# Designs tried in a protein design chat: VHH binders against q96fz2. Part 180

Target 1, 269 residues: q96fz2
Amino acid sequence: CGRTSCHLPRDVLTRACAYQDRRGQQRLPEWRDPDKYCPSYNKSPQSNSPVLLSRLHFEKDADSSERIIAPMRWGLVPSWFKESDPSKLQFNTTNCRSDTVMEKRSFKVPLGKGRRCVVLADGFYEWQRCQGTNQRQPYFIYFPQIKTEKSGSIGAADSPENWEKVWDNWRLLTMAGIFDCWEPPEGGDVLYSYTIITVDSCKGLSDIHHRMPAILDGEEAVSKWLDFGEVSTQEALKLIHPTENITFHAVSSVVNNSRNNTPECLAPV

## First folded at step 10 (VHH)

Design O55 (framework vhh_8pnl_2)
Fold by ESMFold2-Fast, scan of step 10:
Structure O55 (fold): chain B 269 residues (1-269), chain A 120 residues (1-120)
Amino acid sequence: as target 1 above (269 residues)
Amino acid sequence: QGQLVESGGGLVQPGGSLRLSCADAGFTFSDYDMAWYRQAPGKERELVARIYIGGSTNYADFVKGRFTISRDNAKSTLYLQMNSLKPEDTAMYYCAKPYRTSGSTPLDYWGQGTRVTVSA
């Protein structure tokens, strides 16, 4: 998973993340650094993406079931990194494999500190290898959406007004992530950065790509992954597995260039 | 959420120019793809121009080369520069945030409109 769409305006995104705390109170996540949120139809590694994490990471006595939403850098910078420039990190931390997450120091250490987050996206992109050519076919991959008489589907939206109705109550993709906090050696603001945990593709995606993000399907899974105050690392890792509850459609090659940031990136071909 | 307020409409001669403005009282203007729509009496509302969060633009064929959409994120304001105006451009012009959320009202995503009349 190396490319996502997260284009919802901040207020729309916030409402899409409505949740219940452990007491059953309906809440919206509280923002950290909201002005660093940059919506885009075409997000690549090193850009900021919104993640959910437990309020307890920021406030010692907070209810661990309450959620913060914060932009974090995609590409985990370990807390022990010694260079002044995070871009000088010699290994790729865009994704971490579920099968080796407890073996790799960069991921094991923050995971042991409860630094679990849920990475938010409209969906993600993958490129299918086409036989007989070096060209790859991009696909937009996302949760099945509730279809109503008024909302329509992405493929059926042929006018701007109908197109935007697709995003009413859009079910955001919720991917399991690990984050870390890095303090620049020369001083400055703490950098929060994350990686997306990956698993083997489900049967439905195997013809597109051999790996997929670990998707947390439903509020129970999301809540357990985030709640590091009540859910141990061992129990949380049981949530990390492929899911078949996913859909996709082919998109145009416009998405290939990460500088293209228009609805054409995720529109059906 | 905020309210969208259009201004700049008026009466102009064929071939003239007008600059429409749309001020967003909301907090998150820079996060939204923005659009201008228009509606002539007895006609359906139609898309005139769109500007995306990345800065690229899209225009209806009937205004290409004559109209320019732009935005000022620091001022939370959307603009439509209209040149070489024709009588068939006569309409109410509406500013839109196309996104809707559960519980929002039409006024959160559409302005009240500003009237443009192109006549001798």
Scores: ipSAE 0.357, ipTM 0.695, lowest interface PAE 3.2, mean pLDDT 86

Design O56 (framework vhh_8pnl_2)
Fold by ESMFold2-Fast, scan of step 10:
Structure O56 (fold): chain B 269 residues (1-269), chain A 120 residues (1-120)
Amino acid sequence: as target 1 above (269 residues)
Amino acid sequence: QGQLVESGGGLVQPGGSLRLSCADAGFTFSDYDMAWYRQAPGKERELVARIYIGGSTNYADFVKGRFTISRDNAKSTLYLQMNSLKPEDTAMYYCAKPYRYDSSTPLDYWGQGTRVTVSA
């Protein structure tokens, strides 16, 4: 997973994240640094994306089932990093493979501190290789969505205009992430940054790419991943596996350039 | 994902030399493997040479002994020294930063490339 769409306006995104705490109380996540949220149809590594994390990370005695939503840098900068410029990190931390997460210091240490987050997106992009050529077909990959006006799910046969209308009730993709906190040696704001955990692709996606993000399908999985106060690392890692509850459609090569930020990036072709 | 700007292409006679440059304005250059690709008219894009972050290199068989890939981490610049050029080296040359994700994201090709024409 190296490219996502997360274009919803802040208020729409917040409502899409409505949840119940441990007491059964309906809540919206509380924002940290909302001004750093930059919606885009074409999010690349090193940009900020919204993540959910437990309130307990910020308040010592908080209910660990309560959620914060915060923009974080995509590309985990370990807390032990000694340089003054995080761009000088000599490792790529955009993704964390599930099979090596406990072997890599960059991921093992924050995971041991309970630094689990849920990465939010409209969906993500992957590029299917064409045999013997450098041509690649991009696909937009997302949870199945319910069409309110026509009944059924949206798909490749739907017009771009119909795709615009569905965003008010869009089911966000919820990906398992690990984050860390880095304090600049020369002072300044703490940098929060994250990685997306990856797993073997499910059967449905195997023709597009052999790997996929670890998707947390439904509120029970999301709640258990976030709740580091009640759910151990060992128990949380049981949530990390391929998921078949996913759909996709081919999109225009416009998405290839990460500077393109228009609805055309995810519109069916 | 970085802004790679290629330069140094031109028209040369067979047996001539050219030095291509690729300036990286975006990412930490020293952290990434770098590569040169080329595409001749009507043909598929192909790997010419790769240089790893540790400095080791790999070359396509058709350029071994003639081309040298190098990098200057202090200047964030990638080079391709091309010697003993042949008409079949005529192509558009692209600087690329291979993806390091667990993803199918395509190689970073930035700008229009730089054109090399070897004319007899």
Scores: ipSAE 0.023, ipTM 0.433, lowest interface PAE 5.6, mean pLDDT 84

Design O57 (framework vhh_8pnl_2)
Fold by ESMFold2-Fast, scan of step 10:
Structure O57 (fold): chain B 269 residues (1-269), chain A 120 residues (1-120)
Amino acid sequence: as target 1 above (269 residues)
Amino acid sequence: QGQLVESGGGLVQPGGSLRLSCADAGFTFSDYDMAWYRQAPGKERELVARIYIGGSTNYADFVKGRFTISRDNAKSTLYLQMNSLKPEDTAMYYCAKPYRYSGSTPFDYWGQGTRVTVSA
């Protein structure tokens, strides 16, 4: 997973993240650095994306079931990194393989500290290799969406009018992430950065790409992944597996250039 | 056209300054992120500057250091301070906010525009 869309206006994004705490009270996540949230149809590694994490990471005695939403840098910079420029990190930390997460120091250490987060997106992009050419076909991949006006889920065959209205009640893709906190040796603000855990592709996605992000399907999975105060690393890792509850449609090559940030990036072709 | 009313445009010499204003006749101004766009004759509309509800700002590379976007929620007014104006800044300037969320750009509600001409 190397490219996402997260274009919802901040207020719509916040409402889409409504949740219940341990006591059953309906809540919205509390923002950290809300002014740094930049909606985009085409987010690449090194850019910021909104993530959910437990309030307990910021307040010693906070209820671990309460959630913060914060922009974090995509591309995990380990807390032990000693050089002054994080772009000098020689290892690709955009994704973290589920099968080696406990073997890699960059991921094992923050995971042991409970630094689990949920990465938010409208969906993600993957490029299918086409035989006989160097061209790849991009696809936009997302949770099935429910149509409130008609029976059934939204699909590529639906009218453009229906697609324009779907975003008001869009179900955000919720991907399992690990984050870390890096203090620049020369001083300055703490950098929060994350990686997306990846698993083997599901059957429905296997013709597009051989890997997929570890998707947390539903509030129970999201709550358990975030709640490091009550859910151990071992128990949380049981949530990391492929899911079949995913859909997709082909999109135009406009998305290929990460500088293109328009609705055409995710529109069906 | 609706409830957004731009003003402050005019003719100015290169190196000069102008301050654009956008008044929102409605009472919901403080609930929206706001933006300034511009469109030169024969060109597409382009984002100039954006200001978030909390006051944070974002600028197009071609105006960084020269233009400043600001808002006054008590007066329901958006501003664009334009310094060191260049002939290539000549355009119709539009105040924008989201009218309805539709899955396109969040800035889909436009004012009537105010004209800025930079020439001797």
Scores: ipSAE 0.000, ipTM 0.095, lowest interface PAE 21.5, mean pLDDT 82

Design O58 (framework vhh_8pnl_2)
Fold by ESMFold2-Fast, scan of step 10:
Structure O58 (fold): chain B 269 residues (1-269), chain A 120 residues (1-120)
Amino acid sequence: as target 1 above (269 residues)
Amino acid sequence: QGQLVESGGGLVQPGGSLRLSCADAGFTFSDYDMAWYRQAPGKERELVARIYIGGSTNYADFVKGRFTISRDNAKSTLYLQMNSLKPEDTAMYYCAKPYRYSGSEYFDYWGQGTRVTVSA
């Protein structure tokens, strides 16, 4: 996973993240640095994307089940990185393989500190290799969405006008992430950055791509991943596995250029 | 799950030794950096020693060469070996699981402490 869509306006995104804390109190996540959130149909690594994380990361004695929503840089910069410019990091931290996460210092250390986050997106994009050509077919991949008049999903056959109406009640994709905090050695603001954990693709997605993000399907999985105050690293890692509860449709090549940021990027073709 | 329990404190004469232990009943011991802090009467808590997940250690200048921090992940226990104790080492000693957020250190879990008194 190297491209996502997260285009909802801040208020719509916030409402889509409504949740219950451990006491059963209904809540909306509280924003940190909301001005850094830039909605886009075409998010690439090194841009900022919204993540959910436990309030306890920011407030002493906070209830660890309460949530903050914050924009973070996609591409984890380890806390131990000693250079002045994070763009000079020698290795790619856009994704973190689930099978080696406990073997890589860049991921093992923040994971040990409870720095788990949930990466939010409308969905993500993958490019299917076409045999015998250099062309790749992009697909938009997302949770099945509920339709009030019909049996319960949005598909490639639906008109573009119908897609416009679904965003008010869109079920956001919730991906397991790890974040870290990097302090510039010469001073300045702390940089929060994240990586998306990846797993082998599910059977339904295997014809599109061989890897997929670790998707947390439902509020129980999301809450356990975020709650580092009550859920150990060992227990949280049991949530990391492929899921079959996804759908997809082919999209236009407009999405190929990350500078294109229009609804046509995810519209069915 | 912050049930850290310190033990091993007591009264010793200058030049004596003590070994402090901190038992973690939780699941996360091997996943955290661990630290010993102390607080003398009327003073703020100060870092004595830290041991990182990777095994590296860091010591306050005033205890370097006299104190040794170690961990046993299989037993979920943190240790502080204190040698050549001085009256200035008199304090309540606390075990803690530190983490950083917003550029600052915060401690997820503190123990209740164990008292160390060094006097003739």
Scores: ipSAE 0.000, ipTM 0.108, lowest interface PAE 19.0, mean pLDDT 82

Design O59 (framework vhh_8pnl_2)
Fold by ESMFold2-Fast, scan of step 10:
Structure O59 (fold): chain B 269 residues (1-269), chain A 120 residues (1-120)
Amino acid sequence: as target 1 above (269 residues)
Amino acid sequence: QGQLVESGGGLVQPGGSLRLSCADAGFTFSDYDMAWYRQAPGKERELVARIYIGGSTNYADFVKGRFTISRDNAKSTLYLQMNSLKPEDTAMYYCAKPYRYSGSDSFDYWGQGTRVTVSA
């Protein structure tokens, strides 16, 4: 997984992440650095994406089931990295293979510290290899969406009876991630960066690509992955497996150039 | 999910008034559209009034001009002012918010209800 869409306005994204803590209290995740959230139809590695993580990472006595939402850099920079420019990291940390996560120091160390996060997206893109040519067919891959007969609302979002109304009730893709915290050697703000855990593709996606992100399907899986105060690394890793509960459609080659950031990137055909 | 608490129901004579309240013990009241539904004995649950987060309102035809829905985001409380009550208004009244967020057409967070009886 090397390209996603996450284009929802901040308020819509925040409400889509409404959840219950372990005591059954309804909550919205609290933002860190909300001004760094940049909606885009075409997010690539090294850009920032919103992730959910436990409040306990920031507050010593916080309930570990309470959630923060924060933009983090895609491409994990290990805490031990000694150079001043993270873009010069020689290792590709965009994805982390589930089968070797406990063997790679860059991932094993933050995982042992409970640094699990849920990466949010509208969906992700993959490129299907076409036989006998150098051409690849891009697909937008996302959770099956709930159909609504009416979606009129004023004061929250304007939702005309057309293409744009699908976003008002969009179920966000929730991908298992690992993050780390890096302090620049020359001083400055701590950099939070993440990797997406990948697994073998499910049967439904096998004709498009041989790998897929580890998708956390439903609030129970999301809660267990985030709650490092109550759920051990070993128990959390049981949530990491292929998911069949996904759908997709072909999109135009406009998405191929990561600088293109328009609705055409994810529109069917 | 059991966090909405309705109150203000009771027995009233035809032509009387009642003010219903719904307190949301949850965190996100200001981010949700809110609604009042009612269910009369032997009938289906029906929408009475809806209020959007921006303050605009919709009313069922059978209560227009008699009922007023309002919200107080600072108190996380929804209200229904009921005037000129009729025997046909006798029902259990339910506070509802959508499962996900404002803009949802699905109102499925029901409170326990508050009973309104209009009789001589």
Scores: ipSAE 0.000, ipTM 0.095, lowest interface PAE 22.3, mean pLDDT 82

Design O6 (framework vhh_8pnl_2)
Fold by ESMFold2-Fast, scan of step 10:
Structure O6 (fold): chain B 269 residues (1-269), chain A 120 residues (1-120)
Amino acid sequence: as target 1 above (269 residues)
Amino acid sequence: QGQLVESGGGLVQPGGSLRLSCADAGFTFSDYQMAWYRQAPGKERELVARIYIGGSTNYADFVKGRFTISRDNAKSTLYLQMNSLKPEDTAMYYCAKPYRYSGSTPLDYWGQGTRVTVSA
């Protein structure tokens, strides 16, 4: 997973993240650095994307089931990185393979510190290789959406006009991430950055791409992944597996250029 | 999942020290946050210190700088080192294993307690 859509306005995104804490109280996640959130239909590595993480990472007296939402840089910069410019990191940390996560220092160390996050998106994009051509077919991949009386056909080849009606009740894609905190050697603000954990594709996606993000399907999985105060690394990693609860449709080549940021990027063709 | 057994309490003079221990007979000690609570005469139980799975700690304001919580996962044992004890620290001290994450209402496992008396 190397491209996502996360276009909801901040207030809509916040409401889409409504949750219940361990006491059953309904809450909205509290924002950190909300000014750094930039909605886009076409998010690439190195850009900021919103993630959920436990409030306990910021406040030692916090209930570990309470959630913060914060923009983080996509592309994990390890805490041990000693150069002044994170863009000069030699390793690609956009994704982290689930099968080697405990063998790689860049990921094992933050996991040991409980630095788990949930990466939020409308959905993600993948490019299918087609036999006999160098052209690739892009697909937008997302959770099945609940059909409402006003939303029409969701997940089918609907027009962009119908898609505008579904965003108010859109179920965000929730991907398992690992983050780290890097302090610039020259001083300055701590950089929070993340990687998306990847697994083998499910049967339904195997014809599009051989890998998929580790998707946390439902509030129980999301809560357990975030709650590093109650859930050990070993137990949390049991949540990392392929899921079949996913849908997709073909999209226009407009999405190919990461500079294009319009609804056409995810509209069915 | 097991019985928590506290020990190490006793009578000590103001300014003295005690080390409390809590042994867990269960096999999942390393999977849980652990905490020390206390209940003074006529008061409700209050959190003294907690230690999370990764080793991060949190202390009540009234014990900061005086008490240290630690854990030994290999021995399934929780500790509370208490220094510079005051008469106000007189209480029954309880070990707790809060939350098995899966229910809506947390259920804490409590030990029987160990008594700490700070008196001349």
Scores: ipSAE 0.000, ipTM 0.209, lowest interface PAE 15.2, mean pLDDT 83

Design O60 (framework vhh_8pnl_2)
Fold by ESMFold2-Fast, scan of step 10:
Structure O60 (fold): chain B 269 residues (1-269), chain A 120 residues (1-120)
Amino acid sequence: as target 1 above (269 residues)
Amino acid sequence: QGQLVESGGGLVQPGGSLRLSCADAGFTFSDYDMAWYRQAPGKERELVARIYIGGSTNYADFVKGRFTISRDNAKSTLYLQMNSLKPEDTAMYYCAKPYRSSGSYPFDYWGQGTRVTVSA
């Protein structure tokens, strides 16, 4: 997973993340650095994406079940990185394989500190290799969406003119991530950056790509992944596995260029 | 009784080894994540090791470095290689898979179990 869509306006995104804390209180996540959030239909590594994480990461005595939403850089910069420019990292930290996460220093250390986050997206893109051509077919992959009166007929999500009607009730994709905090050697603001954990693809996606992000399907899984105050690393890792609760449709090659940021990027072809 | 059949348990001395097997008579073995659980008398069932459809694995901390889970999709068989066995490993060992097709979690379809006894 190397390309996502996360285009909802900040207020719509915030409401889509409504949750209950452990006391049953209805809440919206509180923003940190909201001005760093840049909606886009076509997000690539090194851009910022919104993630959920426990309030306890920021406040010593906070309830670990309460959530913060914050933009973080996609591409984990380890806390021990010594260069002044994060783009000079010698290794790609866009994704983290589930099977070696406890063996790779870049991921094991922040995971041991409870630095788990949930990466938010409308969905993600993958490119299918097709026999007989050098062109790959891109697909937009996302949670099955509920059919509402606002979304119209069964085909509403597959029609570009009806997409605006579905976003009010869109179920965001929730991917398991690990983040770290890096302090620039020359001074400046702490950089928060994340990686997306990946697993082998499910049967439903195997014809498109052999890997998929570790998707946290439902509020129980999301809550347990985020709550590092009550859920150990070992318990949390049990949530990391392929899921079949996913859908997709083919999209045009417009999405190939990450500079293209229009609804056409995720429109069905 | 049931479709999952465990074998390979027995009595072994501390430091010994055992290899458990779980045969799935169904045609859908390759579509499921698989797991080994254990349960000591009077205690709750606990996860020992998990193997995903693609071959990646998770282990409980108390067995890491000593146990190895593996699968043979062609034979529809799940294995647990247990080395450096300790008395606290004494339990009934269960093979598990999700009840629903192409499932990931929860593991709620169980075999009958195979007994492992590690005596002092």
Scores: ipSAE 0.000, ipTM 0.091, lowest interface PAE 21.8, mean pLDDT 82

Design O61 (framework vhh_8pnl_2)
Fold by ESMFold2-Fast, scan of step 10:
Structure O61 (fold): chain B 269 residues (1-269), chain A 120 residues (1-120)
Amino acid sequence: as target 1 above (269 residues)
Amino acid sequence: QGQLVESGGGLVQPGGSLRLSCADAGFTFSDYDMAWYRQAPGKERELVARIYIGGSTNYADFVKGRFTISRDNAKSTLYLQMNSLKPEDTAMYYCAKPYRDSGSEYFDYWGQGTRVTVSA
């Protein structure tokens, strides 16, 4: 997973993240650095994306089940990194393989500090190889959506004419992430950056791509992954596995260029 | 990081009680899982009880129902309430937290210890 869509306006995104804390109280996540959120149909590594994380990371004695939403840089910069420019990091931290997460210091250390986050997206993109050409067929991959009588839904059986109306009730994709905090050695603001954990593709996606993000399917999984105050690293890692509860459709090659940021990027063709 | 200082150990008869305390002079106590370990003469250190940042607890089978771990984040203090003490509980007791870059999964910053002796 190297490209996502996260285009909802801030207020719509916030409402889509409504949740219950441990006491059963209905809540919206509280924003940190909301001005850094940039909606886009075509998010690439090194851009900022919104993530959910526990309030306890920022506020001492906070209820660890309460959630903050914050934009973070995609591509984890380890806290131990000594260079002045994060782009000088010698290896790619866009994704973290589930099978080696405890072997890699860049991921093991922040994971041990409870630095788990949920990466939010409308969905993600993958490119299927086409035999005999250098062309690839892009697909938009997302949770199955609830169909309503007065609004369309995006899916294999739906008319593209009405897909624009689905966003008000869109179920956001919730991907397991690890984040870290990097302090520039020459001073400046702390950089928050994340990686997306990846697993083997499920059967439904295997013909498109051999890997997929670790998707947290439902509020129970999301709550357990975020709640580092109550859920140990060992218990949280049990949530990391492929899921079949996913759907997709082919999209236009417009999405190939990350500078293209229009609804055409995810529209069915 | 601050210094970990254990206290509350002593000599007690079988069936007695002791409460151990561990004070952390550091400014980040609430950001760490905390644990009590013990080391009996001639044995390796073993986990007695662990308390997570949010207050959930885990206990070794040999102390379940007898010991209670708790924390006071406002006082930066970890406690171990030990009831129904047995001679087998005789050990040096250590509080532990992870060192700066090891995270909550690794307990590698130990206090000085406090001695518990259970004997007639």
Scores: ipSAE 0.000, ipTM 0.103, lowest interface PAE 18.7, mean pLDDT 82

Design O62 (framework vhh_8pnl_2)
Fold by ESMFold2-Fast, scan of step 10:
Structure O62 (fold): chain B 269 residues (1-269), chain A 120 residues (1-120)
Amino acid sequence: as target 1 above (269 residues)
Amino acid sequence: QGQLVESGGGLVQPGGSLRLSCADAGFTFSDYDMAWYRQAPGKERELVARIYIGGSTNYADFVKGRFTISRDNAKSTLYLQMNSLKPEDTAMYYCAKPYRSSGWYPFDYWGQGTRVTVSA
């Protein structure tokens, strides 16, 4: 996974992340650095994406089931990185393979610190290799959406008002991530960056691509992944596996260029 | 908390050096970010230096170039090498780690401290 859509306005995104804490109280996640959130239909590595993480990462004695939402850089910069420019990192940390996560120091160390996050997106894009041609077919991949009288479907939305109805009740894709914190050697703000854990593709996606992000399907899985205060690394890793609870449709080649940031990027073809 | 033991403090003249040590008897030393704080009489505790699991370091402006924080994961020991000591460095020095193995979490797992006095 190397391209996503996360275009919801901040308020809509926040409401889509409504949750219950361990006491059963309904909550919205609290924002950190909300001004760094940049909605886009076409997010690439090195851009910022919103992630959920436990409040206990920021506050002594906080309830570890309470959630913060914060923009983080896509592409994990390890805390031990010695150079001044994160773009100088020699290896690609956009994704982290589930089968080697405990063997790679860049991922094992933050994972051991409980630095688990949930990466939010409308969905993600993958490019299917077409037999007999040099062309690749892009697909938009996302959770099945519950139909309501007001939400409609992506294919049926034909006006801005109808598109707003689709997104008001959209079920965001929730991907398992690992984050780390890097302090610039010359001083300045701490950089928060993340990687998306990847697994073997499920049967439903095998014809599109051989890998998929580790998707946390449902609030129980999301809560357990985030709650590093109560859920050990070993227990959390049991949540990392392929899911069949996913849908997709072909999209136009407009999405191929990451500079293109319009609804056409995810519209069915 | 009972397993963090600071040592190496003492009386030294301005311009002198001291090396502080903090021994952690726990098996998880390598999984924690570590820090040195200090507290002068009548003042609040202030961060002196921090070292991350990966070895990256961060220093308060008032000690940059004079102090060096380091760790020996095999020995579960944290060090603070203090050079060019000034009377203003006089304080009780504390070894700290977060209660949980997270660099975001405030440092709250303090040792008993070791006293550093810089005077002629």
Scores: ipSAE 0.000, ipTM 0.160, lowest interface PAE 15.9, mean pLDDT 83

